# Miniprotein binders against a2bj90, part 2

Target 1, 235 residues: a2bj90
Amino acid sequence: MSRSARRKTSALNTVLRVVEVFASIQGEGPFTGTYSVFVRLAGCNLRCPFCDTRYAWSLEAGKPLGVEELVEEIARYEPSLVVITGGEPLLQRHPLNSLVEGLESLGLRVQLETNGILPAPARDEQLWRVYHVVSPKDVPVRVPGAKLHPSWVDYARATGRAWFKFLVANEQHVREVAEYVAKLGIPRSRVYIMPLTPEKLDMKELLELHSRIASLAVKWRLNFSPRLHLLVQLP

## First folded at step 28 (miniprotein)

Design v3
Fold by OpenDDE base, last read:
Structure v3 (fold): chain B 235 residues (1-235), chain A 119 residues (1-119)
Amino acid sequence: as target 1 above (235 residues)
Amino acid sequence: SEEEVFRRVYLLAYRAWEAKDPEEVIKIIEELARLAEESKDPYLVEWIIWMLAYVARYAKDEELVVEIIRVLARLAEESKDPELVEEIIKELQEVAQKAKDEELVEKIREVLRRLKEES
């Protein structure tokens, strides 16, 4: 490989397509309530009908940002957590490992949000060291093309740094999740159920939905994830 | 309701995985066996069988594995359903492949032989 080809491959590994960077509160999963900087990456391998970030589906929706510049931007917010989200962050796996390395060098905690279709981190990846919230879209919501990659179960067992967050609308969905996580051998302590929120719920409807799903979480002895940012009107 | 039975089985399964006391696990195995025997849902029975076999594959206590094998054999003999017997045979074969103790493997093979001769 010519020196020019190596330089081009190195440059491709240091640039992310980023939709937005903002500070807020983590509203979902095991880190709910944490002051966080969100990095929304562009591109998704799914087209969920209930997606609230459809603008991130195209890679072209993101601007190219250097990893170093992005680390400096994130650091200015003095976050308690850096949340890497988007469409599907693992579509940009190589530069994402470089981003994680930069953030960890500053002592920043990192949490990834993923749909779990792509393989879990390998031991030699910087992504191996961070926290992951995997949100499968096969069960119960049956998004076409969604399938949890089995390596996420192995990663969860090996590291204890993965949680599984399922979107649910009713008790039948909770039953399907319960069966699915049992068949995969996922400990229930790592399972979250979260309200599937249709577009255009008012605050009363949103609270009622949260109450019902939280009650089901207690009944089924699962963890509950709110959509706290929606309840407190943060981004 | 079928849903309540499934929830009970689900909660028992996780309790068995989290249990530190072998006596508690044995009680859960017997309760799961009873729920399978009383079930009118073949899918629930299949799921209980799978779960029992899963516990057996990861059990550290050989006595628990022996108890699960006994329960699975009983369920096969009582069901008279060839499909269920075949599934139990398959699950027991997988348990035998993961077992490290030769005496335990031989006990599983003996049960497998009996189930194949009776089918």
Scores: ipSAE 0.089, ipTM 0.539, lowest interface PAE 2.2, mean pLDDT 89
Fold by OpenDDE base, fold request of step 39:
Structure v3 (fold): chain B 235 residues (1-235), chain A 119 residues (1-119)
Amino acid sequence: as target 1 above (235 residues)
Amino acid sequence: SEEEVFRRVYLLAYRAWEAKDPEEVIKIIEELARLAEESKDPYLVEWIIWMLAYVARYAKDEELVVEIIRVLARLAEESKDPELVEEIIKELQEVAQKAKDEELVEKIREVLRRLKEES
């Protein structure tokens, strides 16, 4: 496609289907503890049985919002980070690139949460320049239809702006993650293991689960991601 | 180690944000440039470029912006990596769009022209 044809297609996709926008603390991954605005996009390519945001699975669950209006809304929170999440944000890739451009123009840092099924950003996308936390659903949780796209490994090596966050419930899951990342050649410094919380745990059970998985992270020399927002009762 | 260098760059970036003395910021910029030149980690280099461009976009002192532009231009000329040069060009274009001083914008445009002719 010619350079002229790409400019005309960018003008047509300035609308995102957004479920919610809220301020909180990033509870997960390398940015844990960061004051963040969360933008939850509608639509998902998976149906994870443990999903806590099932209301975001349908595109119709999102309201249409203009990119410019959304940038202005986000900027009012004065965030230290903008977290783009949802079901799967990359289902709205085209308007999402426009959103990233708008946010970066304000000097805002952007972090994407993705399940890694869709291809990593290409060098000509604004998404190439942001941070990505890839949460594979093939290993160890084996969600039907989940498969990490190989381009995320290449993107992580090329840019260093990707981390891999795996949901784990026990030591067998941690071992499967360790074997998987070793096979793919993902550096351990970029790997996080996070507690899988399939049910509403009480605070005692939640802390015990965090302690167990954190101990496994140390044993396996992997990074640990809390579910900090659950521990501090933030959204 | 690459990790120690990365940690040092983070500490320098933080110090640059906290620094009130322009001379201290210039020394940090020069050290960051050296660390980028010595680095074989494309991520570290890219991050240093991004950080320098960020400082340039929000600098209150035009002398700091001029120094960052000189450093970014040197990094582009020395790297010989077309992708890194293209990234530096992109960052400098964004700095130019935020710059209010016409003389500063003209200096950035001159550097951008040179980098595009050498690429």
Scores: ipSAE 0.015, ipTM 0.262, lowest interface PAE 8.2, mean pLDDT 88
Fold by OpenDDE base, last read:
Structure v3 (fold): chain B 235 residues (1-235), chain A 119 residues (1-119)
Amino acid sequence: as target 1 above (235 residues)
Amino acid sequence: SEEEVFRRVYLLAYRAWEAKDPEEVIKIIEELARLAEESKDPYLVEWIIWMLAYVARYAKDEELVVEIIRVLARLAEESKDPELVEEIIKELQEVAQKAKDEELVEKIREVLRRLKEES
């Protein structure tokens, strides 16, 4: 087999469908405030009515990019964190493991954003080594077809590299989250509540919503995630 | 729609993972295989292959592993895409590496030989 045939056969594990790559501040979860490169992958297994990245839902919305080229592009930004996001990044699990391997080889820290429907990383995956922020869409927002895969709880216990971020609009949602995480045996120290912003809010409304949800986080002894990028007008 | 197919696949996968009845899991595997065969989306096919291989790596029932291997072999043989065949070969190699039963490992090796000779 010619050298040309061997280069084509690696393509499934070496090509990602990428919507965008950009540098910003991580606005959400445990890494809030970190200078980050965001890699938004194409394709999603959900259609959340409150999704702010609807343009990433189709796999066809992404351009095919080689993992090696993407690693080089990311490295040029000198990030403190690489955030893999999108629709659902784990739909591209194979090339995503290759991307993680490349990034880790450069000593870059990686954080995945996932809806938690797909199984958590196995020990033999490169994804096992990175940080994960799981955002369940079953509770409290009840997106059709959303169900947290139980392996994420086991992964969180085994590694300490997972957190759970829930979208909430009011105290009833916070109660539902508290009951849900208690039932699953997720410790409160790993739980974030974040403001649900279903519509385009002005800055005053956005700040008021953040204030209300932050107060509820204190009351319920949960961590608060801002949407910091919206507050500071970053991507 | 593409959305409905992805939704169906992840729900089937989740059911397969929670299922205690091997017969139910086999039916889900067959449905996943059908969805892969009907798919024009290489990423959906790749994801189904990965998921089948993932189930095989953690299956306690050898019959279930054999069924997954059979399905993956069929998908490879029907595929005209050398890249897909190579990915299936890779996943089957990983399944073989985790298998504890020597007879099962030899069955996987036989399939792997066949797929490599046809490629």
Scores: ipSAE 0.012, ipTM 0.256, lowest interface PAE 9.1, mean pLDDT 87
Fold by OpenDDE base, fold request of step 39:
Formats: sequence, C-alpha cells, structure tokens
Structure v3 (fold): chain B 235 residues (1-235), chain A 119 residues (1-119)
Amino acid sequence: as target 1 above (235 residues)
Amino acid sequence: SEEEVFRRVYLLAYRAWEAKDPEEVIKIIEELARLAEESKDPYLVEWIIWMLAYVARYAKDEELVVEIIRVLARLAEESKDPELVEEIIKELQEVAQKAKDEELVEKIREVLRRLKEES
C-alpha cells in the first residue's frame, strides 16, 4: 500500500460526519434521567416510517469533524454520559472507535444507540467497552431491511453492557417482542419496551400512551422505557 | 384468552431457561405440554414445540430429554395436522444429532420411526 493510501485510511479513521451535538437528559432506556451530551451521527441503513430524525438519514447531512475536536467539544459540557446516536452510528465504525478511545481517556462514560443490523463490537474494538442500547426494527414494527445481527445476543451475554429496546403501540406488539426475545434467548432483564409515539400526540394522549405501555411492561415482566424528553419538553 | 395463554408460555420459557432444578424444568415441560394440547392457535403450538426442543438440545440431564421427547411424541400423535407432525420430526432429528448417549439416540430414532409410519 502506498504512503498516500495509508494517509487516506488514517484520515478516514479520525473524522466523523456529525449532524448535531447537544446537551440534554437521556430520555430513553437504562440511562433515563442522565445528563448527557448527544452526538448525532449522519447516515442510516434504514428508512423507518416513524423516524423522528429523518434529517440524519443521508451522510451528507453531517459535517466532517475530527475526533480530537469532537472530544474537546463534548468535554466542555461536563456530561455524565456521552450518547452516540444518529441514523446508524456503526456505519462510521472506525472513527467511532477512535472517538470512544478519546472519550474514555477523559473518564467519560459512553452509550451507543444502534438499530442492531450491523455486527456487535469485537473484543479488540474500543466499542467493546462501552454501553449499547440496541433498538431492533424487525420486531414488532417490521421495517424493511431490518434484521438483528445475532452477535448482539452474544455480546449482551458476554459483557452485560447491552440492552434491547423495542417500539410498541399495543399488547400484540408486546406479545411479538416477548416471543422474539425468548426465541433469541435475550435475557429478559435486558429487554425494554418503549411507546411508539405517532406524530401529533398532545401531552394528555402521550401520558395515556405511556401509562398503557408501562402497564403492559408490568404484565409481561419487561422493563419500561419512557420517552422522558417528550414528557419534560427537552431535546 | 389466547393472549393470556401466550403470555403464560412466554413466562414459562424464561423460567425453563433460568431454572437450576431439573424438577422445576419437568413441571414447566408438563405445563407447556398441557397448554399446547389445549391451544387452538397453531402458531402457539409451534412455539411451544420449538421451546421444548430448545430445552432438550441444551439439557444436561438425560431424563429431562426423555421427558421432552415423550411430550413431543404425544403432541404429534394427538395432532391431526401433518405440518405440526413434520415440525416435531424436524426438531427431534436436531435433538438426536446433539445427543451423545447412544441409548438416548435410539429412543429418539424409535419415536421418529413411529411418527413417520403414522404420517
């Protein structure tokens, strides 16, 4: 490989396409209520009809940022957690490992949000050390092209650093999730159900939906994820 | 309701996997068998068969495997659905392929012969 090819590969490993960086409260999953910096990466391998971040689907929607510059920007917020989200963060896997290394060097905790289509971290990746919330889109919402990669189940069992968050609208969806997590052997303690929120719910309707899905979580002995940011009107 | 039965089956599946006591697993198998026999939902029955076969494939206790084979054979014999019998045959073949004890393998083969002759 020529010196020019090595420089291009090294540059590709140190630059992320970032849509936005902002501080808020983690509204979802096992870290709900945590003061967090969100790093929304550009590009997604899905086109979910219910996606609230459709503007992140294209890689071109993100600006190129150096990993070092991004670490410094994140650190200025003094976060309790760094949440890497986007479209699909693992589309930028190589520079994302470099970002994780930089953040961990500062003692910052990192949580990834992924759709689980791409393989789980390998033991030699920096991503192996962080927390992952996997949001499958095959069940119950059946998004075309969604399929959970089996390595996420293995990663969850090996590390205890993965959780699975499913979007549900009714008890039939909870039933489908229950079957799916059983068939895959996903530990029940790692399963979250979360309200699938249509566009245009008022606060009353949103609370009623949360109450219904939370009751189903108790009935099915699953963890409940709120949409806390929607309830408290944060980003 | 069919939904309540499904929820019960789901919870039993997790209990079977988390159980450390073989006697508790046997009780779960017997309850799953009963729920399959009482079910009018072929999809629920298929799921129960899959769970039973899964437990059998990872069981360390041969007595547990024998009990699962007996239950699967009963479900096949009581079923008038050729598709269900074919599924049970398939799952039993996978159990036989993982079995290390030749006596256990022969018991599975005998059940498989019976189910194929009755089909």
Scores: ipSAE 0.413, ipTM 0.741, lowest interface PAE 1.1, mean pLDDT 90
Fold by ESMFold2, fold request of step 39:
Structure v3 (fold): chain B 235 residues (1-235), chain A 119 residues (1-119)
Amino acid sequence: as target 1 above (235 residues)
Amino acid sequence: SEEEVFRRVYLLAYRAWEAKDPEEVIKIIEELARLAEESKDPYLVEWIIWMLAYVARYAKDEELVVEIIRVLARLAEESKDPELVEEIIKELQEVAQKAKDEELVEKIREVLRRLKEES
């Protein structure tokens, strides 16, 4: 049995703690607009006050689901992209690598969303080959315990498969993001700023905030990310 | 509940970042201070302290900065948690580093001396 086949059979018998699986549109970052299946993993190593998925913070929020069953479920949606998110997916790193192996064997494209506290993938991990959108919580609004692991910058340079996304509400926040990414050597082409939304915005307020942040992105020569799913009222 | 308190703190912080009126921001920092004083969650309290210090680092209104320094000093003096006091000292040092007014820097240094002496 080949190394690939041997690892596939082992991987498909491991378990992930999963909060939800659903089809939608990727609303954020470089893959905005792509028909996607979202896999929300349970557990997070942060409790950001601005988190919009607080229900995924606890590992108890997830149900155990076999990797083999999960791959089959995802495949039935025929996604253009599989988005692995959560809480913080890298807390379940070992079975997550198994999931990625199964998805790649079917030719499915994978994107991971991470807060970047845990290290970037090593070259021998299945996660090495997938796309990553890294959302550091050091800046502009620092969260206790948050610190971007430096390997993410090296990974982005080595592979071209990582982008950095920051929630901002105003120009002071954007200035801080610009200073932060310059200090870390992250090129502007890999940086997205995205509206930091308070809860319960009506559509007019949401559009005005998008316009403000998009204008700042142009002014500061950074990429802009919408929260498209909010604008079109998808999960 | 925990989620409700986190949401309230976040909305207050958001309003403080957006507010143009220093009097409105002062009201917000007092409410955040009360939430920090009432909270049993050191994670949330630490975030509130950071947020208050953040507003002080970038505020242009001198009275607003002085009020935030007063609030942070009060939180440190009322705390029995040495880790929280250390975090407040660290944040006040950063406010002093950003301050351009020498009188303000001296006020912060005096608070820092008092907090370190009481440890």
Scores: ipSAE 0.160, ipTM 0.590, lowest interface PAE 5.0, mean pLDDT 87

Design v3
Fold by ESMFold2, look of step 28:
Structure v3 (fold): chain B 235 residues (1-235), chain A 119 residues (1-119)
Amino acid sequence: as target 1 above (235 residues)
Amino acid sequence: SEEEVFRRVYLLAYRAWEAKDPEEVIKIIEELARLAEESKDPYLVEWIIWMLAYVARYAKDEELVVEIIRVLARLAEESKDPELVEEIIKELQEVAQKAKDEELVEKIREVLRRLKEES
C-alpha cells in the first residue's frame, strides 16, 4: 500500500458530528467575499447570549458523517474556500484534522472559525497549515468561561495564519478591544472589529450600524469586518 | 423557552449599549434584573450581572449607577449560589474603582461590606 492509500484509509475511519454543509459567501473577516462551503460542526463550549447559531450548541444536533464522505460532498461544490465553523469546531479536534488532510489533498483552501478557548494547533497537526479566524468572547462582550488561550497569539506570530475578530456595538467596546489587543501584543493588522447585530435589525439600521462601526475602525486604526452575508441577504 | 430568554436578554443588552437616555436604560436594567431573578441558568445570570456592572462603570448619570448597585446587591442577597455572589462582589469592586464621586464610592463599599458579611 502506498503512503497516499494509507492516509486515505485513516481518514475513512474517523467521524465528525456535522450540523449542516452549505455553499455561500464568507461574509466576515479577512476572506470576506470568497465563494465558500461552510461546514458547521456540532457542539460548543460556550452559551453566548448573542449567538446566532444556537442550534449548533449540542453535539446531538450533528449527524455523524465519515470524513471521506464529507470531503467528497464538499468537493462537489467546487469551493474557493472551505470554512469550518460551528459551535466550536475544536471540540472535535482529531477528526477535524483528518478532514483538513482530505481537503488539502484536493488542493482546497481551509479556514477555521474558533472562539479560541482551546489551544492553537501544534506544528504536527494538519490544522497548523490552515487559516484561523479567532473570535475571543471575553472582550468586550464577556461570556462566562471564555478566555483566549495564549497559544493563539504565539501561533499568529509564528505562522501569520491567524486573525482576531471582535464583536462591538459602540466606541466603548472598541476602546476595550484596543486595550485588550495591546496588552496581549496582537498587532493591529491582525485585528478586526465587527458589528454586533440584533436579530431584528432592518436593512437601513444594518447599513447604519456597519457605517458606524467601520468609521470607528478607521478612527482606531483597526480592520473592519462586515457581516456581508446579512447585507446581501445570503445564509 | 431557554432560547427565548437568551434572545430577550441579548436584545435588552443591545438597547442598553445603544441608549442615550438614562431613563430608558433604567427601565432596561429593571427588566434585566427581573430576568436574572427568574432564571435558573447560571451563565445567563452571570452575563446579566457583568452587563449591569459594565453599564454602571461607564454611566454618567449617578441615579442610574445607584439603581444598578441596588439591583446587583439585591441579586447577591437573594442568591444561594456562592459563585454568583463572588462575581457580583468582584463587579461592584470594579465599579467602585472606576467611580470618581466619593459619596458613590462609599455607598458601594457599604454594599460590599454587607455582602461579604452575609457570604
Scores: ipSAE 0.262, ipTM 0.657, lowest interface PAE 4.4, mean pLDDT 88
Fold by ESMFold2, last read:
Structure v3 (fold): chain B 235 residues (1-235), chain A 119 residues (1-119)
Amino acid sequence: as target 1 above (235 residues)
Amino acid sequence: SEEEVFRRVYLLAYRAWEAKDPEEVIKIIEELARLAEESKDPYLVEWIIWMLAYVARYAKDEELVVEIIRVLARLAEESKDPELVEEIIKELQEVAQKAKDEELVEKIREVLRRLKEES
């Protein structure tokens, strides 16, 4: 098969269903505060009751965009970080690897957000080299069908490029997270607890919840993640 | 809409986790039970069942736990879905494992016997 024919076949596999692309700050996890471009991919393999991006659940919510076009659009923002999120981005794994290749060829840092149901990247995937924030949905609040794939813990140990983030509302939730991560052998330095918020809180309530969860993070010796974008009213 | 129902169930669950008054939680539990009985969405019903059982496992008020057991039993007895009944049985077994009071454990065992005879 000629190189040109292989490239034509590869181009047909380089379309992503994209809900939105926008600049903001990363409000959660280890890269909190970083000027970022967000790429929200369509489709999700869960229907979490607490999801704040329900509009991305359906694949039909996304527009088809070529990977090369998307890389160029992202680059124009001059981001410090590219955050790939969704739905569940790993549902579009093959073209996602192509996007990551394009972004890394430009020296752009990439972070993936995933619910961890699908396996962690293999060593020969472009996704192997990027950062991952994994948000298991089977603890403390279980979502039907959610089960963290064991390979994410192996990946985190092998690469140091994965962190685990858990939504919690109270100390009982934090206790369950602590038990879960200890059982799986996830070190505390890789674990974030983050406020589980109703869809709307006034600013006073939001700050009080942040303070409560942050205090629990200190008590339980876990990292705290804010929802900074809510506090500063960014998307 | 489906999104509106999921949002309502989530807000009720959140209030149940945060409430200090067991009587308020009992009212929330009955509303969630009504939503589960009216729903044609097995995914939503399964989540409500899990949430009810979760509250029962960690509740300190025995009247609240008894009410949740009654609700779960009712949902199982009225269901024609054997997978849903099996899930409720599993959740009730977990509640029994967590319970410290022997009368409560016996009440759960009686419910379990009845549900297994009907499945």
Scores: ipSAE 0.247, ipTM 0.652, lowest interface PAE 4.5, mean pLDDT 87

